# Ledger of designs, part 72: VH-VL binders against q0atu2

Target 1, 119 residues: q0atu2
Amino acid sequence: MLDKKARIRTSREYRNVFEKGKRLSGRFLIIYYVENALDNNRFGFITNKKIGMAVIRNRIKRQLRAIVREYQGQVKNKHDIVLVARAGIGKSSFEGMEKDYIAIMKKAGLFARNANKID

## First folded at step 19 (VH-VL)

Design ul1
Fold by OpenDDE, fold request of step 20:
Structure ul1 (fold): chain C 119 residues (1-119), chain A 121 residues (1-121), chain B 108 residues (1-108)
Amino acid sequence: as target 1 above (119 residues)
Amino acid sequence: QVQLVQSGAEVKKPGASVKVSCKASGYTFSGYYMHWAKQAPGQGLEWIGEINPKSGGDNYNQKFQGRVTMTRDTSISTAYMELSRLRSDDTAVYYCARDKFYWEELYFDYWGQGTLVTVSS
Amino acid sequence: QIVLTQSPGTLSLSPGERATLSCRASESVESEYLHWYQQKPGQAPRLWIYGASSRATGIPDRFSGSGSGTDFTLTISRLEPEDFATYYCQQYGDTPLTFGQGTKLEIK
């Protein structure tokens, strides 16, 4: 699990990311992201009912959290990032999700200069 | 009714810059992202980028990265697209188009009338 | 990037005939993120079909969209004179957003 301080938890925090940040659409994810005034990154996850039943949505969230945890040390600091699951993600493999995450984050320029395992 | 009204045609020399405006009316400006597209003469459409109407946060097609700047003035519900270091292949009609702020509906339901930019020496 | 290839490039038909326009994606695109636009000379594109199969407001029912995965189709059951235009498909399934090169539907 992500550390509590690394989570976007409140509606206000989510709204702040949407209103003040940028967005970027990937194959399976849309990311909304903005710089924060903290010493750490925070991540939020959104899955809607169109993605599937609660069991599916929860699975997707667990998978996305695992991906985020894997690469969190390579993300530029002081960012709030919300991941929105898109249609088709339920059909995707974990590797597919991971690949999309990496691609989106690279396009957004959110990986640190010395980041590895992002190719 | 929803309207996106763009600025008039521009004629520029190579190396110059052009700034096209898109004034929105008939809806809440902050509720929609503004996009820009390029259509060269007799060609198809090419996506340039988008801008967050609330914050000005932008994302560009890498093809235009470094030469395009998107801005907005919320007080007059107007979006701007500036293209610098113009070259002949920048000659095209440029369109603004909106889509929803959130991810529920992502398509361009309304477009500006287009702005012809001609780059010639 | 996702490349959308439309076929044919030009389609010459007469009023009253059936028109079938194809849009093929280089990789799978969810139907929700595949759209069609109509453009007439000297005019801006207009949203025509969204989500592969939903007609935009005011679009006649002679227009229909279908398809999934990599193959999408726009069909006009019986052409009217005002239907002759260029039609573009567009994907919102990945960045950068991309359009097909268009199919010009012209009168025979």
Scores: ipSAE 0.914, ipTM 0.960, lowest interface PAE 0.5, mean pLDDT 96
Fold by ESMFold2, look of step 19:
Structure ul1 (fold): chain C 119 residues (1-119), chain A 121 residues (1-121), chain B 108 residues (1-108)
Amino acid sequence: as target 1 above (119 residues)
Amino acid sequence: QVQLVQSGAEVKKPGASVKVSCKASGYTFSGYYMHWAKQAPGQGLEWIGEINPKSGGDNYNQKFQGRVTMTRDTSISTAYMELSRLRSDDTAVYYCARDKFYWEELYFDYWGQGTLVTVSS
Amino acid sequence: QIVLTQSPGTLSLSPGERATLSCRASESVESEYLHWYQQKPGQAPRLWIYGASSRATGIPDRFSGSGSGTDFTLTISRLEPEDFATYYCQQYGDTPLTFGQGTKLEIK
């Protein structure tokens, strides 16, 4: 899983991303993102209330954390990124979520071009 | 009462630039993202981009990338869109519109009255 | 990007008739992210229906929206003179945000 330093943890940290950054909408995700002053990336996760009950929302968060962990080596450093799961994400497969994450991160310019990645 | 009031019509020559303003009132300016859209005469709407009013962080439709710059002045609750290297097909009415700052119920609930930009030679 | 195709382009009807306006998406769009706007000549668009089926404040109940996936509909059960305008669908399901090309609802 993501280690402690790669997590956005406090309300103040989340608010900083929303207020100081920008956003992009994807099919299943909205990302809010901002450059940070750290040596590393940090990730936060929010589920939309309309996705369903807590069990479903928690499963989706676990799936998103797994996707982020798999691709974290490809993300440009020094960014705080909040992934917001949209209402339709419950209908997506894991592969669909993964595809959307890749697409939205590319649109945001957050993937490093020469980082090691799975081709 | 929420209002978005845009600057007046502009007539430009090809190659020039134009800067359209959108002054907000009746709400907290920094609490909503601002968007811009283009409507060519007799045609539909095309999204240009958005700006975070707090940070100035922006994202643009690829079609306009490199020619559009969005800015804002929070002290006067005003957003701006500048379009450079104008061409005849930039002749259009340009609208500002707002949506919520956060992720739920994102739609354009209020629009400016539009600014006609005419590019002719 | 997601292309929204509205049909018909122009719909000529009389007051009292039922109008059905179609919006089709090139990719699936969650209903929550599909919206409709009304525009009259010389005016800005106005939010009309949001989330495919929810009427904006003050919109008469003769307007209803429905649909999911790639197929969305705006229905006016009994046309009034003030309903003749152009209607645009819009998606907020993916960036770039896109609009349909519009359906012009005209009298006669």
Scores: ipSAE 0.803, ipTM 0.911, lowest interface PAE 0.9, mean pLDDT 92
Fold by ESMFold2, fold request of step 20:
Structure ul1 (fold): chain C 119 residues (1-119), chain A 121 residues (1-121), chain B 108 residues (1-108)
Amino acid sequence: as target 1 above (119 residues)
Amino acid sequence: QVQLVQSGAEVKKPGASVKVSCKASGYTFSGYYMHWAKQAPGQGLEWIGEINPKSGGDNYNQKFQGRVTMTRDTSISTAYMELSRLRSDDTAVYYCARDKFYWEELYFDYWGQGTLVTVSS
Amino acid sequence: QIVLTQSPGTLSLSPGERATLSCRASESVESEYLHWYQQKPGQAPRLWIYGASSRATGIPDRFSGSGSGTDFTLTISRLEPEDFATYYCQQYGDTPLTFGQGTKLEIK
């Protein structure tokens, strides 16, 4: 659902975000984020085992990928962003997750109207 | 044994700046986020912000945005909070506190002893 | 921002009595992100209860925490003289992190 170049793939890439970046906590999400040296944004996804069984965690990941895809054109370019689903996200509606994503990305200063869009 | 030892009390005039230090020992300094909180006399606690000790990346409570700067020196395991353009209502005890680097079980398990900053004419 | 309102502001009781301290959140907070700290005069806060119900290391079992959603409580089953202090609830469920205004538990 996301372009392959817009995905954080390796353990090293994830660790770079955690160690070189910063974080911000929301109701259902924590984001870790850092500026990258690419011409695009990349996104990673982590689900907490406390969320539930694998079926539920996979549904949450799919929902989060869909949300990220919908808003990716509004995200400031050249960032690696890891979304960590917190415990309790499984009780949230898709709309609740979406609102939390919008709020936390605004608080992080990652939404900019002049950022290049990624389709 | 984890310890967070803060710098001593400060007396400042309105308009000045203050820089409080928090020296960590008994753990890997770069493995935990550092936070700062304010407690005005007779009042509760107010979160100021946090800093990633590895990168220096920070996030602040909007109430303090523009007046607070958090830094660290990993070579001496020390975090700093600088508050500028001081006002009388900045008189408070300022605490450092740590939490885990990652997303599970985030709470302030160790606190510094506090630094009293007094702002008076 | 999530506002935490503690009640009562001051709770005056005698040793041996049961204490119940309330923390109400302005919006739902997952219990995992609701914590309690104890603070005595001239001292730093100390982690007391985390995740609404888990005691921090070394905290006596007369302390228990409970609650979910917007309503949380800290209960002390039988007060000891050393329990008289101010207790703060704190949420890590949304940024900015916030504390309640405190409940001062004092000797009647």
Scores: ipSAE 0.811, ipTM 0.914, lowest interface PAE 0.8, mean pLDDT 92
Fold by ESMFold2, fold request of step 20:
Structure ul1 (fold): chain C 119 residues (1-119), chain A 121 residues (1-121), chain B 108 residues (1-108)
Amino acid sequence: as target 1 above (119 residues)
Amino acid sequence: QVQLVQSGAEVKKPGASVKVSCKASGYTFSGYYMHWAKQAPGQGLEWIGEINPKSGGDNYNQKFQGRVTMTRDTSISTAYMELSRLRSDDTAVYYCARDKFYWEELYFDYWGQGTLVTVSS
Amino acid sequence: QIVLTQSPGTLSLSPGERATLSCRASESVESEYLHWYQQKPGQAPRLWIYGASSRATGIPDRFSGSGSGTDFTLTISRLEPEDFATYYCQQYGDTPLTFGQGTKLEIK
């Protein structure tokens, strides 16, 4: 689980990321992201209703949280990042989601250079 | 009626810059992302990038990174694309197009009429 | 990036004939992120089919889209004179967004 301070919690906080930041589309994910005024990163998670029933969406959300936790040490600090699961993610493997997360975070320039990958 | 009206044709020399405008009407400008695309003569379409109209946050196709700057002025519902260090293969029609602000049903439902930029000596 | 290859490059047919336009992706694209646009000379592209198979508002039912994975098709069951144009497929499944090179549907 991500630490409580590392979670985007309120609708207002989510809206701030959408309205003040920018976005990038990957195969299974869209990320919205913005610099924050904190000393840490915060993550939010949204599942697209088209990926399936609530049970499936909740499983995807848990898997994405695990992936984010695994790579959090590589993320540039002071960012609020919302991961939106796209339709089609429900048929991907955990490894497929992980590869897409790595790719989209690199494209966004959100991984720190020379940071070790922690797995 | 949703409309995207672009600035007129431009002729530029190699090495110059061009700034194309796209004025929106018939909808809430800040509620949709704006994209730009290039179509060289007799060729297909190439995505240049997008801008968040509320924040000005942008994301560019790597091919144009370093030469393109997208901006907007929300007070006049207008988006801009500036392309610098022009070269002859930048001769093209440039289009603005919008899509939804959020993650559902992402496609370009309205396009500007296009702006011809000609780069020649 | 995902490369979209359209075939044929040019399709010469007469009104009343059936047209089949192909779009092949270099990597799998979820159907809902695969779109088609129509463009006539001197005009902007217009959204035609979205999500591989859904017609945009006002598009006649003689147009249908299908496909999944890497293979997508736009079919026109009976060509009308106004259907002669260039058609582009486009993917919104990965950044950068990409278009196919187009299929020009011209009158024989």
Scores: ipSAE 0.804, ipTM 0.913, lowest interface PAE 0.9, mean pLDDT 92
Fold by OpenDDE, look of step 19:
Structure ul1 (fold): chain C 119 residues (1-119), chain A 121 residues (1-121), chain B 108 residues (1-108)
Amino acid sequence: as target 1 above (119 residues)
Amino acid sequence: QVQLVQSGAEVKKPGASVKVSCKASGYTFSGYYMHWAKQAPGQGLEWIGEINPKSGGDNYNQKFQGRVTMTRDTSISTAYMELSRLRSDDTAVYYCARDKFYWEELYFDYWGQGTLVTVSS
Amino acid sequence: QIVLTQSPGTLSLSPGERATLSCRASESVESEYLHWYQQKPGQAPRLWIYGASSRATGIPDRFSGSGSGTDFTLTISRLEPEDFATYYCQQYGDTPLTFGQGTKLEIK
């Protein structure tokens, strides 16, 4: 579980990421990301009905949180990052989801140099 | 009515730079991402990149990375694409096109009329 | 990147005939991220079908889109003279965004 400090929680915080940040579309994820003025990274997660029923959405959200938590120490500092689950993600395995996360984060240049578990 | 009006045709020499503009009207400029596409003569379409008009945040096709710069002037609802170190294979019609700011509708519903850029010695 | 291959490259038909255009993706693409555009000579592309099967505003019902996974189709039930153009499929399922090479629908 991500610490509360590492979570984007308010609508205003989400809006800030969308308006002031960049976006990058991956296979299963769209990430919106922007630099923040904090000493830590914050992550937000968005799932919608397009990816499936509530049970599926909750599962996907849980899996994405697990992935983000696993790699959070390798992400460049001072970023707010929102992960939007795309259609089809519910058909993906956890490994596939993780692979997509890594790929999209790499494309965004959000991993720190010499991150261990990225290759 | 939504309109994207691009700047006029350009003729450049190899190694030079070109900056194409795309002026938006009929809608809130900052409410949509702006994309750019390339179409070589008689060829298909190639995606160049996108820009967030609010922040200027951009994302480029790696093929153009290092040579393309997308900017915008929100005061005049205009997006710009600059392509540097031009070469002959950059000769093409370049289009701007918008899509939704958020993730709900990701397609290009409106396009500029295109700008022909000719690169020749 | 996801490569979209359209077939045929050129399709020669007469008004009143049925046209079937194919778009094949190198990888699976969700239907909502596959779109079609129409382009006439000297003009910009125009959104035609979005989400594989939804007609854009003002598009006649003789146009229909279908497909899923890696195979998508644009169908024109009865060709009208104004339908002769080049049609491009496009995927928004992964970065970089990519287009098919196009199918030119020409009059026989």
Scores: ipSAE 0.852, ipTM 0.944, lowest interface PAE 0.7, mean pLDDT 95

Design ul1
Fold by OpenDDE, fold request of step 20:
Structure ul1 (fold): chain C 119 residues (1-119), chain A 121 residues (1-121), chain B 108 residues (1-108)
Amino acid sequence: as target 1 above (119 residues)
Amino acid sequence: QVQLVQSGAEVKKPGASVKVSCKASGYTFSGYYMHWAKQAPGQGLEWIGEINPKSGGDNYNQKFQGRVTMTRDTSISTAYMELSRLRSDDTAVYYCARDKFYWEELYFDYWGQGTLVTVSS
Amino acid sequence: QIVLTQSPGTLSLSPGERATLSCRASESVESEYLHWYQQKPGQAPRLWIYGASSRATGIPDRFSGSGSGTDFTLTISRLEPEDFATYYCQQYGDTPLTFGQGTKLEIK
């Protein structure tokens, strides 16, 4: 699980990412991202009811948190990143989600140049 | 009434730059991302990129990366697309189109009338 | 990138006939992210069908969209003279966003 300081928690924090940042659509995820003034990255997660029942949404959030945690050390510093789950993610495997996360983060240029777990 | 009104036709030489404008009216400009698309003569549509109307944050198709710059002026609800180092295959009609700021509905519900850019020696 | 292939390239029909337009994706696209646009000569594209099967505002009910996965279809039950145009499918299922090459529906 992500540390508390690595989490986007408040509506204001989420709004700041949406209003000040960029977005990029992947296969299973849309990311909204912006630079922050902190010494750490923060992540937020959004699941819509269209994705499925609460149990499914919670599972997806757990899986996304695990993926983010696995690769957090390779993400460029000082970023707030919100992951929005898209339609079809509930039918995807964990590996599929991971692959999409890596792909979209690469497209966004959010991985450090020396990242070694994204090939 | 939602309207996207683009600037007039442009004629440019190879190597030059062109800047197309898209003025929005009839809706809250900041509530929608602005996109740009290219349509070469007799061809289909190609997505160029998008811009956050609030921050100016942008993402481009890699095919245009390094040559395209999207900007906006919120005071006059106008978006701009500049394409540099023009070449003959940049000759096309360029469109602006909007979609929602958030992720609930992601499709282009309104389009500009298009701007013809001709690149010739 | 996701490639959308439309067929046929040109469809020649008469008013009153049924038209069936196909859009095939190189990989699976969720229905929510597959859209159709109509374009007439000298005009901008216009949203026609969104989410594979929902008609945009003002679109007649003779138009219908269907499909899932990699195969999508736009159907016109009974062609009217104003329906002759080029139709494009578009996917919002991955970046970069992409369009089909279009199907030109012309009068026979």
Scores: ipSAE 0.914, ipTM 0.960, lowest interface PAE 0.5, mean pLDDT 96

